# Designs tried in a protein design chat: VH-VL binders against b7kms5. Part 5

Target 1, 80 residues: b7kms5
Amino acid sequence: DTFETVRNTIRIESEVDESLRQLCHEERITKETWLEAAYLYLCEKPEELAQVIQLAQERLSQRKAIADYKRAKTMQERFL

## First folded at step 1 (VH-VL)

Design id5 (framework fv_iratumumab)
Fold by ESMFold2-Fast, scan of step 1:
Structure id5 (fold): chain C 80 residues (1-80), chain A 122 residues (1-122), chain B 107 residues (1-107)
Amino acid sequence: as target 1 above (80 residues)
Amino acid sequence: QVQLQQWGAGLLKPSETLSLTCAVYGGSFSGYFWSWIRQPPGKGLEWIGYISYSGSTNYNPSLKSRVTISVDTSKNQFSLKLNSVTAADTAVYYCARLPEYGSGDFYYMDVWGQGSLVTVSS
Amino acid sequence: DIQMTQSPTSLSASVGDRVTITCRASQGISRWLTWYQQKPEKAPKSLIYAASTLQSGVPSRFSGSGSGTDFTLTISSLQPEDFATYYCQQYYSYPITFGQGTRLEIK
């Protein structure tokens, strides 16, 4: 049977991408199927899913903090 | 259409370091692993190792103590250094592209450089 | 390391012949085998990947079969440009390993 699919593009940290790429090579799977399997697996495990969400929120907050710092520094340099 | 061009090496004396560079033209450098393979005169192919665009390496255990592969992403180049060469290292050296293990990708060396003959004096 | 052994090491054939080359892996590699063709003083060219999938632009007279440990490359009707050395390569496990090669010579 044929599955309907949606095309997505995502941007992740280069070190994480490299690790995931090597895992996919070793296990002979694709990034797409790994992502689908990981999400489906976690949906059946609410407590583990909650921990993954917490980690995601932490990583997102760190990226935003770095972006905010760089922006503030640039504005300061332009005015002083 | 992707093309690999390689240069460096040539004639070496025993104990010297072999150095080769491979440049990638006409396609994306990111998302692939970049590999080195060698072939001694009249013999078969031996995989040396690969490097990802981000710098992660995997080396053939037989050569791991002497080999270093490095990448320069700003120039779309990667390089091989092989230390302490001997006559057994005399070979044609090839750079090649190893595709990412993703949807629609292949699992073999699909694009090869022209080869570089390295001769170690006996 | 996975050892790849090819048979025969060399064979002679005539234009129009059917030729088979075999490759045996020392352990199961599923379908993760590629066949290459190499002409003198040239880089290898990939012919078949995943044991049986023909590379784009490669003539249909080339075919591959097998899974696990035993694999075969077949050329159904030899042409003059097919005289070359053929290599199998496994991509199941690192390090990547090649067979020793099969030299196909004109009779």
Scores: ipSAE 0.005, ipTM 0.615, lowest interface PAE 11.7, mean pLDDT 85

Design id6 (framework fv_iratumumab)
Fold by ESMFold2-Fast, scan of step 1:
Structure id6 (fold): chain C 80 residues (1-80), chain A 122 residues (1-122), chain B 107 residues (1-107)
Amino acid sequence: as target 1 above (80 residues)
Amino acid sequence: QVQLQQWGAGLLKPSETLSLTCAVYGGSFSGYFWSWIRQPPGKGLEWIGYISYSGSTNYNPSLKSRVTISVDTSKNQFSLKLNSVTAADTAVYYCARGSLTYDILGYHFDYWGQGSLVTVSS
Amino acid sequence: DIQMTQSPTSLSASVGDRVTITCRASQGISRWLTWYQQKPEKAPKSLIYAASTLQSGVPSRFSGSGSGTDFTLTISSLQPEDFATYYCQQYYSYPITFGQGTRLEIK
């Protein structure tokens, strides 16, 4: 029957996407079902969930730093 | 002012390997996604792939088995190799710079090379 | 792959006219759409990115709008140098795909 779903726009690092796509192909699952299963599994394991949240916070900080670096490089390039 | 200059290839025979190089002048090589795009005569644009300044690549699945993009950071150059060419590979090939938008997840091609016509004929 | 369809494929107009070109994605692409202008024998030139952000140095008569699946490029008062082929491009998902192009020609 029917499961109620929501379509979200999610973009991730290309290397991570490629690795995840490879995993999904090998295991015969979809990115959507892998994300659902991973989240549900982690919700049952609070210690692991905390570690994943920390990694996510670290990755977000890295992306902001890289964006700032690239922004600065683009500005320098335009005015040189 | 950023400028991309490309060279290589020209006239090829079926089964040969297409080789093109793009050099970046007037700006930083770091921080961008360096891409190849082609356009068959009288037709639209087809994205081939990119290489990041860190060396990560992503290729169009339709060409992935035949394409390699590489980078030489010491020369601010990146190159395209396309194996086993056929008449269907006849096109103008462009190199282009993928530049990030304010939202880090998106980018656009803001500078393009002059284009290289590659003709595959026997 | 995300299919990009432009309409019309060809359009005739006069200098001073308001011109609208549309682009439709086969699935939602948020705002990840760029518009390019290509003149004969030249590489494409970026006009608008993120659906509505004007590229530096592009005249203000060019504007873009839309989100999701339907996008428009508008030239508010057509100039002689604007006769060219226009392409839309998505990069919401790989592979990056382009529309088939809209040729803008003299009426």
Scores: ipSAE 0.000, ipTM 0.585, lowest interface PAE 17.9, mean pLDDT 83

Design id7 (framework fv_iratumumab)
Fold by ESMFold2-Fast, scan of step 1:
Structure id7 (fold): chain C 80 residues (1-80), chain A 123 residues (1-123), chain B 107 residues (1-107)
Amino acid sequence: as target 1 above (80 residues)
Amino acid sequence: QVQLQQWGAGLLKPSETLSLTCAVYGGSFSGYFWSWIRQPPGKGLEWIGYISYSGSTNYNPSLKSRVTISVDTSKNQFSLKLNSVTAADTAVYYCAREGYDSSAFLDYGMDVWGQGSLVTVSS
Amino acid sequence: DIQMTQSPTSLSASVGDRVTITCRASQGISRWLTWYQQKPEKAPKSLIYAASTLQSGVPSRFSGSGSGTDFTLTISSLQPEDFATYYCQQYYSYPITFGQGTRLEIK
């Protein structure tokens, strides 16, 4: 009578993790059940899901820009 | 390894503000909830409130109108202010750390405590 | 508020005795209960969390059991260092509340 589950390892911004942990503590839920509930809720809300995907794309672009900058800086310093 | 050190006022007059500070050494300030608990002489324990590293607070309703808990993340300190004290506020005040594992759904209780500060309200 | 009632308020025992302390919540708190030990002029020390899980470094003679409203702390073979006051605490609902304490004294 239990759900089948999988283990995932996810890396997120530390400030976001801290805020989510506080929410889970206050509401007496887990990060895993919050993630499941959030995804399931958004799947029933196509317009809201699209907005979340847009934000996710923006955050991913920001991470890529930072990585690209660090790579370029390292190459320049190595050859200088 | 982690240690809590507290300091602040010992003797207060009625109507004054109680101010205590707790500093965290040897461990992470982030990832935990930081509480104040008091114990009147010869009596049991009473929870006052907590603050998270991010500054979110929760106060005992019996004290909420008089209590403020704040954090100074640059110093790994959190502080208690209790306004309009009376003789009923005479107690040893403790700061304490609470851990919550949101993945395991476990609360570890208050696992590390400060040494305590006796606050006497008289005169 | 959830009321926590401990029984007895005090008891006398001898080294080697089995000691039982009970804590009752005024409403269901699942497993969200911690037991503390407090010696004179010292801060409380956490012994057991989640009703039955021993804190690191706490001797195995200490055990906790129960869920819902009725909880028990047991010391299977009392040692001299165990004479202290014991408190239960619920964390199911805010405000956090403690039992009134059980004072364990030398017989």
Scores: ipSAE 0.012, ipTM 0.673, lowest interface PAE 8.6, mean pLDDT 87

Design id8 (framework fv_iratumumab)
Fold by ESMFold2-Fast, scan of step 1:
Structure id8 (fold): chain C 80 residues (1-80), chain A 123 residues (1-123), chain B 107 residues (1-107)
Amino acid sequence: as target 1 above (80 residues)
Amino acid sequence: QVQLQQWGAGLLKPSETLSLTCAVYGGSFSGYFWSWIRQPPGKGLEWIGYISYSGSTNYNPSLKSRVTISVDTSKNQFSLKLNSVTAADTAVYYCARAPIFDVSGYYTPFDYWGQGSLVTVSS
Amino acid sequence: DIQMTQSPTSLSASVGDRVTITCRASQGISRWLTWYQQKPEKAPKSLIYAASTLQSGVPSRFSGSGSGTDFTLTISSLQPEDFATYYCQQYYSYPITFGQGTRLEIK
């Protein structure tokens, strides 16, 4: 009997969280079980998994670009 | 006010390398994605690829083996190199800015464009 | 790759006409469609994004609708400056793809 769980803290866009929360409310599931089901489903479908990974890579790059922009702008404004 | 100005290209022979540069004026280069799009005479638009300020690239699979996009952050410029050109590469080439991802989930992929550069490949 | 097909490829109209241009995606793209206007010898200009949201500075006579695979661009009362080529473009999946264009000509 080796059933174990781990607790994760993740940061996602507020609008994505709102949409996912609404979906979970309407379908009577939890964010945890939706995440598990989505991952397991995609692992059985390599082509779809590759598309999701590509989207994730693009979203990560976008977040880094936004963070870099905000830092650079703050530093420039400081010296005016 | 953001303005994109491009230069390079002209007449090429088959097998040569196409080289174009785009400079960004009047706005922040940092924090955005910078793209190349082409349009053969009398035909539609074809996305070539993009590069981020940090140097991350994504290329159209149809061109990926021949395309390199690079950035020069000191000059607020980005450049396209397309190797082994053929007559099929004859087109007007545009540089453009892809908007940063919006938290509302809305974005226009190309909001500011360069003036375009005609590249003709002929023997 | 997602194929974008526009209809018609060319149409003639008069000032004051209501004009509709259609775009069809080979697979579902949700609302991730942008419409562009291109005048001869000029770069394209974005008109509408997310299928129905008007770009800032674009006249209210332009409107977009649709979701999934079928989309339309409507000009409610055609003006002389609207004669141009119009393109749809999907941003649902890479590579980014465009329609073949619809040329709007004076009747």
Scores: ipSAE 0.000, ipTM 0.590, lowest interface PAE 14.9, mean pLDDT 83

Design id9 (framework fv_iratumumab)
Fold by ESMFold2-Fast, scan of step 1:
Structure id9 (fold): chain C 80 residues (1-80), chain A 122 residues (1-122), chain B 107 residues (1-107)
Amino acid sequence: as target 1 above (80 residues)
Amino acid sequence: QVQLQQWGAGLLKPSETLSLTCAVYGGSFSGYFWSWIRQPPGKGLEWIGYISYSGSTNYNPSLKSRVTISVDTSKNQFSLKLNSVTAADTAVYYCARDYLGEEVYSSGFDYWGQGSLVTVSS
Amino acid sequence: DIQMTQSPTSLSASVGDRVTITCRASQGISRWLTWYQQKPEKAPKSLIYAASTLQSGVPSRFSGSGSGTDFTLTISSLQPEDFATYYCQQYYSYPITFGQGTRLEIK
């Protein structure tokens, strides 16, 4: 039997991707199966899931701040 | 394009250390696992162990106490040492590349060295 | 360790025959099985991976089937170059283990 799957394209920070790729090579798993396993594991541990969600929210806020800064700086340099 | 060439060993006496080296040409050494497999004359295949390009190893439990696999990434080479050999270690030894598939790691060894006959006799 | 058992251990066949070789795993391995062909004094050659996917360059007369514990390699019309020893190998867990081999000999 094979599982039904969906194809997703996600973008993550290159340093994180390289570290995860190394882990996957060493353990003989794929990024896709690691992601599935990590999510399933965390769903059984609500306190740990909450910590991961908080980190995700922090990282998202940081990316938004960086994007906003770059946009503002580009407009200033272009129109000054 | 990928070619594995191996050398070392030959005739050994009981208690000596077996040493073989495998060099990888024509392809990337990184991103793959590199294995040693042996075959006693007239018998089947036995997996010995692997090393990743990063140096992580995994050994067959039946041989773990006697086996060391090492890697020299600057030369695209990996090597097998088997300590305390006996007549039971007489075999053709192969190095092989463990292929990584697109969505999942391939189960196959897709490129093999030419093999090295190691004979252990007193 | 996962034990792989092939049957038969040896068989004789003629050119043009349909040949079937079976491999059984001691526990479920999903589709993580590779078939190899080995000719005398040569390294094994990978024929089929993931139980049923042909390696590039392998003739279509070779096919694989099965999942879980029971697997089959079929050669639909045997050719002279097909006389060899065939091995199955599981990749579900370490250590990697092989079947004992099936010797395919000319009748």
Scores: ipSAE 0.000, ipTM 0.597, lowest interface PAE 15.7, mean pLDDT 83

Design ie1 (framework fv_iratumumab)
Fold by ESMFold2-Fast, scan of step 1:
Structure ie1 (fold): chain C 80 residues (1-80), chain A 120 residues (1-120), chain B 107 residues (1-107)
Amino acid sequence: as target 1 above (80 residues)
Amino acid sequence: QVQLQQWGAGLLKPSETLSLTCAVYGGSLSNYYWSWIRQPPGKGLEWIGDIYHTGSTNYNPSLKSRVTISVDTSKNQFSLKLNSVTAADTAVYYCARDLEYSSGWDLDYWGQGSLVTVSS
Amino acid sequence: DIQMTQSPTSLSASVGDRVTITCRASQGIYSWLTWYQQKPEKAPKSLIYAASSLQSGVPSRFSGSGSGTDFTLTISSLQPEDFATYYCQQYKSYPRTFGQGTRLEIK
C-alpha cells in the first residue's frame, strides 16, 4: 500500500544536513522516515520532547543573534 | 548533465600500487557518496568503497587493509589507491555516484571504466 | 556479509517472451535492493530501486517485486535491446553486495 504524503521545503544548517545524511546512509534509512520516526518517538516521551524543544529554542536564539550582528555591522559600515 | 571521467593505472606488476582518479563534471561533489566498483573479466561486480565530500569513507572489509579512497574538492574529483596488487586485482574499475532517494539508494551515474591488468 | 544469489545464471529467450530473474538475500533486507542492466563493454545502468520502483526513462515492461529475502525482476515482453546481463544489489548493510549476475541471451 501507499501513504498520503506532503512535500515540505526546510532549510537547515549544512553541517547538520551532512551529519544526518551520513547517519541515514549508514543505517539504511531515509531522511523522511527518520524525521517521521523521531517526531513520533518524541511525542510519546514528554521529558525528552521538552529537552529537544529547549535545544530548538537555543538554536533559534543563536540564529537571531547572528542576524542582529549582521545588521549592526552593516549599519556601522554605512555610517563610518 | 552530470558526467564522470576516470583515468590512471593500466598495466601493473604484482606488489605495485593501483591509482585511479575520477573527475565529476556538471555537478557538485557535495552531499553525495561516491563509490568505486570493480569487475574482473567475465565475472560479476564487487563494491570497493565509498567516500563523502568531507573525507568520510566506507570500505569493503575484504579490501580494507589495502584500499584508500580520497577526495579533492578543489578539483571536484576523488581517487582510489589499492596497495600490493596481485593478478586477482585484474578488473575493469568503475567510479559512480551513490544517489539517495526518499525510498532508497542506487548508483546513478557511472564513469566509463578503466581496465587494470596485473601481470608479471 | 549479505550474500546475494541470482537464478538462473544464464537464460535463453526470444523477442516477445516473458522473462523472470530471481535474487535471494542470505538475510532480510526489507526492500533495499536495486536491479542493474549491463551491456557488453559498458558500465551498468540502474533499472529499479527499492525493489519495485522503476528508474526514470526505463521502459514499463520492466518490473520488480519482492521484499525480505526473495526478489524478482520481470520483463513482460522481451525486446532486442534487453539482451544483457542483469545484477541485483543490496544496500541494507555494508559492504554493498551484488548477485553473481544473470546473462540473458538470444535463443
Scores: ipSAE 0.006, ipTM 0.619, lowest interface PAE 12.0, mean pLDDT 85

Design ie10 (framework fv_iratumumab)
Fold by ESMFold2-Fast, scan of step 1:
Structure ie10 (fold): chain C 80 residues (1-80), chain A 122 residues (1-122), chain B 107 residues (1-107)
Amino acid sequence: as target 1 above (80 residues)
Amino acid sequence: QVQLQQWGAGLLKPSETLSLTCAVYGGSLSNYYWSWIRQPPGKGLEWIGDIYHTGSTNYNPSLKSRVTISVDTSKNQFSLKLNSVTAADTAVYYCARYDLSEYGDFVSFDPWGQGSLVTVSS
Amino acid sequence: DIQMTQSPTSLSASVGDRVTITCRASQGIYSWLTWYQQKPEKAPKSLIYAASSLQSGVPSRFSGSGSGTDFTLTISSLQPEDFATYYCQQYKSYPRTFGQGTRLEIK
């Protein structure tokens, strides 16, 4: 048996990436296997999955707000 | 390829603050740990600490109350400050790049700066 | 903290000799160990990472072995340029720690 895999490129916050990279290094696992394990575990725990989805929605909203702020600030600096 | 050049104070008196800077040429600070390592005369290597481009730091517990490592992404530099120096802090200080592998399949300090001799005497 | 202990602290050898240096970790570190060579007044140079993987450009006479707590660096046929101090370093956890060094001297 061989695993059929898909290559994805994802962008995450650098602080989160650093923490996850350190965890993966110390535990002798990869980010891809951690992501797979986390998702599979949460799929069996609907209450916990709902909490994770809520956090994801909050983080997405925060990223959008920060991006909007940075765009406005760049516009001001360019034309001021 | 990527090169590190360091500079800073050479001769200090006890109780003063040691300050060293390391400039990174030929590459970005991003996605690497930038480290300080020292070597007292005739002795071995001691890891001081490291910093990620986000400003996140790790310090050797034996030094953490006196050490601050900072990063300046606009100048492509990182710096070491060691407070309240004593004669025991006399050493050659090196800056170095450190690449952390997720699975541990490649990790070493490379490249290194040229080294800075710091002497603490009364 | 993980303590790294090297043995011997110094050894004398002749050109052409087979030289073995050992390093012991106080806790299991998998294969998360790098070997360095340092010549007088120079920064260290990495030789081997992940306990047994030779760095690009390093002569094949250098080899590393071991896992867990016990590690070995071997130089199969010592050359004049190999007289130096050798250090092991663990990278499993913080703080990063080095062995005390092994000084390889001309007999």
Scores: ipSAE 0.007, ipTM 0.681, lowest interface PAE 8.7, mean pLDDT 88

Design ie2 (framework fv_iratumumab)
Fold by ESMFold2-Fast, scan of step 1:
Structure ie2 (fold): chain C 80 residues (1-80), chain A 123 residues (1-123), chain B 107 residues (1-107)
Amino acid sequence: as target 1 above (80 residues)
Amino acid sequence: QVQLQQWGAGLLKPSETLSLTCAVYGGSLSNYYWSWIRQPPGKGLEWIGDIYHTGSTNYNPSLKSRVTISVDTSKNQFSLKLNSVTAADTAVYYCARGEFYDSSGYDDAFDIWGQGSLVTVSS
Amino acid sequence: DIQMTQSPTSLSASVGDRVTITCRASQGIYSWLTWYQQKPEKAPKSLIYAASSLQSGVPSRFSGSGSGTDFTLTISSLQPEDFATYYCQQYKSYPRTFGQGTRLEIK
């Protein structure tokens, strides 16, 4: 089979990437196919999809808080 | 061609730490899992653990509390340390190239082996 | 852990014989199995990977078959240099595990 694909670059936490790489190696799949399968599976399970979205929102909120804290620290050092 | 050369301690007393190093020649450490395997005299093969060039390790649960595998990408080497040795650790120790894995694919291995190092533990 | 069991543990054969060695996994491993040959005081040499794929440089008299839990290594016409110990190994799951070995001896 020939099929159309797109190339995406995404940034994720290094520990998550390492864990996902290990899982994919052990199960004999690729990151590309795991991502496709996970999304398709969740799209057919609305309750589980909602929980994943909530986790994503929590992680995004945490990342924002960390960025805000680092910004505040940098400014504090400049105005010593 | 890729070759593995290993070296390290041969004679140990109980409670000491076993230390072996494996150098990779003619190829890159990258994108392969690198393993340690041992064989007690007259017995079969036992997988100890492996390491990826990033430092990510997998260990045999039977040895996990005593084993550490590390990688030195600048020297193209990886090493085994096994703590608190006993007579049961007497074996020939081999390093070997395992599976190839990158983000897009993987392949099979244990296709290249070091020459082996005899480690004897006796009191 | 996935247990690998080989049969027989030893066998005697003559040059020219057809020899079969079997390996059974305690769980399904698809085709993720390698066969090794080991001669006395030497490191093992990989013969067959992915259950049935011949390693480069290995004579065509060696062949592997099977999938799931049951696997076979066949030597179609035994040669003097084939007397050795043979091991199977799974690489489906951690820890990687080997069979106990089959010693092939001259009759």
Scores: ipSAE 0.007, ipTM 0.678, lowest interface PAE 9.0, mean pLDDT 87

Design ie3 (framework fv_iratumumab)
Fold by ESMFold2-Fast, scan of step 1:
Structure ie3 (fold): chain C 80 residues (1-80), chain A 122 residues (1-122), chain B 107 residues (1-107)
Amino acid sequence: as target 1 above (80 residues)
Amino acid sequence: QVQLQQWGAGLLKPSETLSLTCAVYGGSLSNYYWSWIRQPPGKGLEWIGDIYHTGSTNYNPSLKSRVTISVDTSKNQFSLKLNSVTAADTAVYYCARDTYGLFDSEGYFDLWGQGSLVTVSS
Amino acid sequence: DIQMTQSPTSLSASVGDRVTITCRASQGIYSWLTWYQQKPEKAPKSLIYAASSLQSGVPSRFSGSGSGTDFTLTISSLQPEDFATYYCQQYKSYPRTFGQGTRLEIK
């Protein structure tokens, strides 16, 4: 190998994972190389990079809201 | 051990619809693409299309207007329909399992059905 | 579509011969190439995947090489059971495409 790599574990939504896995099968690439290519492409497109960051922030907010809702639901199931 | 068994078709007249089914025994449809490949007598192999267990399909552009591949997960089988057949569709049709996506460096058809001869004649 | 061209379309050889079959892709496919063997009235069998990796159960006399656009299948010492038609296939993109085949026949 001419490139050093690092191993990272990430968790993504199952629907997104399934769709991305399907795309990777169809295009004969790996999730790892897709991620590398997507980031490198976006680094050359500042306006598009900004849009992706905005979407990422929105998705992060949604995940937090879901987590907060689940926590609240658990507390509500405790009747005192 | 996984095996593919196929059936259907045989003799067709021009303009009819070709219908073949491939059943998967000894294994799950999940996590593989399942392909149809044909071979006209004395000629080479032509990939028709594939399907994933979710129902997502890919078709050869030369056949896309006439071809439909479907999957029935309850029966563990997938099927090919080819509309408006002509003599050019005379071939042995194979179903096959595609290993691509399981291992990044692989992408071969590792299991094949026995083949079905389809003859289109008037 | 990626076009796969094999050479020669047919060749005659004797048992014990070293046989070479080539396959050329119309665009770069990395090592995303599989070689198949097909005997009369049988489904094809995979021999080599990822251009150079030998499928389990396939005799070591078979080997593959190449990357990018030019690929080679070699049989180092031909055996009687090797007389068959050989196909290359790319799996870099859809549609999946095969070479036209090389028929290996007894001299």
Scores: ipSAE 0.000, ipTM 0.613, lowest interface PAE 14.7, mean pLDDT 85

Design ie4 (framework fv_iratumumab)
Fold by ESMFold2-Fast, scan of step 1:
Structure ie4 (fold): chain C 80 residues (1-80), chain A 123 residues (1-123), chain B 107 residues (1-107)
Amino acid sequence: as target 1 above (80 residues)
Amino acid sequence: QVQLQQWGAGLLKPSETLSLTCAVYGGSLSNYYWSWIRQPPGKGLEWIGDIYHTGSTNYNPSLKSRVTISVDTSKNQFSLKLNSVTAADTAVYYCARVDYGDLETFYYYMDVWGQGSLVTVSS
Amino acid sequence: DIQMTQSPTSLSASVGDRVTITCRASQGIYSWLTWYQQKPEKAPKSLIYAASSLQSGVPSRFSGSGSGTDFTLTISSLQPEDFATYYCQQYKSYPRTFGQGTRLEIK
C-alpha cells in the first residue's frame, strides 16, 4: 500500500493555477508533491488547517453562487 | 484491451426518463473519468458530464437540473439518467473513458468509446 | 461557457492533398484542446491532445498546433480513410465544449 498512487484531475481558478505552476517551476517541485506536502503539513497544524478549511468553504460558496447563476440563466433561455 | 458496452437505447415519450448503462470490460474504473456525450442526428457533439469512480460528478449546466450520472464499482459500470425528456433530447448517446493526466500534466481526451445508443423522443 | 468555433464547416479535398482545419476558442485555453475524428455511424476517435500531442496509433500525417485561442489540425498527405468529420474540444473549463465540426469530403 506504500507509494501506491491515484490520478486526480483538479479544476481550479486559472490565476491560482498559473501562480502554483510558477511556484513549482521556481522551487523545482511538482504540483503532486506540493499538494501532498501542503496537506500533510496542515494536518499537523490544527489552527492553520482550520483557517484553510474556512477559506476553502468561502471559495466553494463563491463558485457555487456563480454556477447557480449560470445554470438559472441557461434554464431561463431554454424553458422560456 | 478495454471495451465499453452500452445498453438502454429506445423510444421514449416526452416527460419520461432516459436511462443508459455503460459496462467496462478489460480494465478497472479507477484512475479515469467516465463521460457521456450525445449527438443529435446530423449534428455535432455535446458533452453531458463525467464521473470519477468515487462518485464525484461534473455536469453540463444546460442539463444539470435533469441529469444524474452514477457509478457502480461492484458491477464495473456507470449510468446516465436524464429526466423530463423532450424531442430536443433525441440523439445518439455515447459513453467514453477520459484520460485526464495527473497533477503534473493536465489532459482530457476520450480514448475508449461505447458503440452508441440511439434514443428517440416522440409522441 | 467557452465557445469553440471551427472553420471551415466543410471542405472538399483529394487524396494526397495537404489540408488544414482551424478551431478558435472564445477565451484563452492555453494548449488544453483535443482533436477528434468521427466517421459516419461510428463513435469519435481521439487524435491529438494538449493541442499538439499525437495519440499512440494515430498516423504521423496528422499534426496539431496553436495555443491560446487559435488552433489548427493539419493532415500533410490526405488518405482515403481520412474523409470524416473533425471536432475540437476545450478542457480548460467545465462544461467541456466542442466545435461544431468540420466535414472533410472527397472532391
Scores: ipSAE 0.000, ipTM 0.617, lowest interface PAE 15.4, mean pLDDT 86

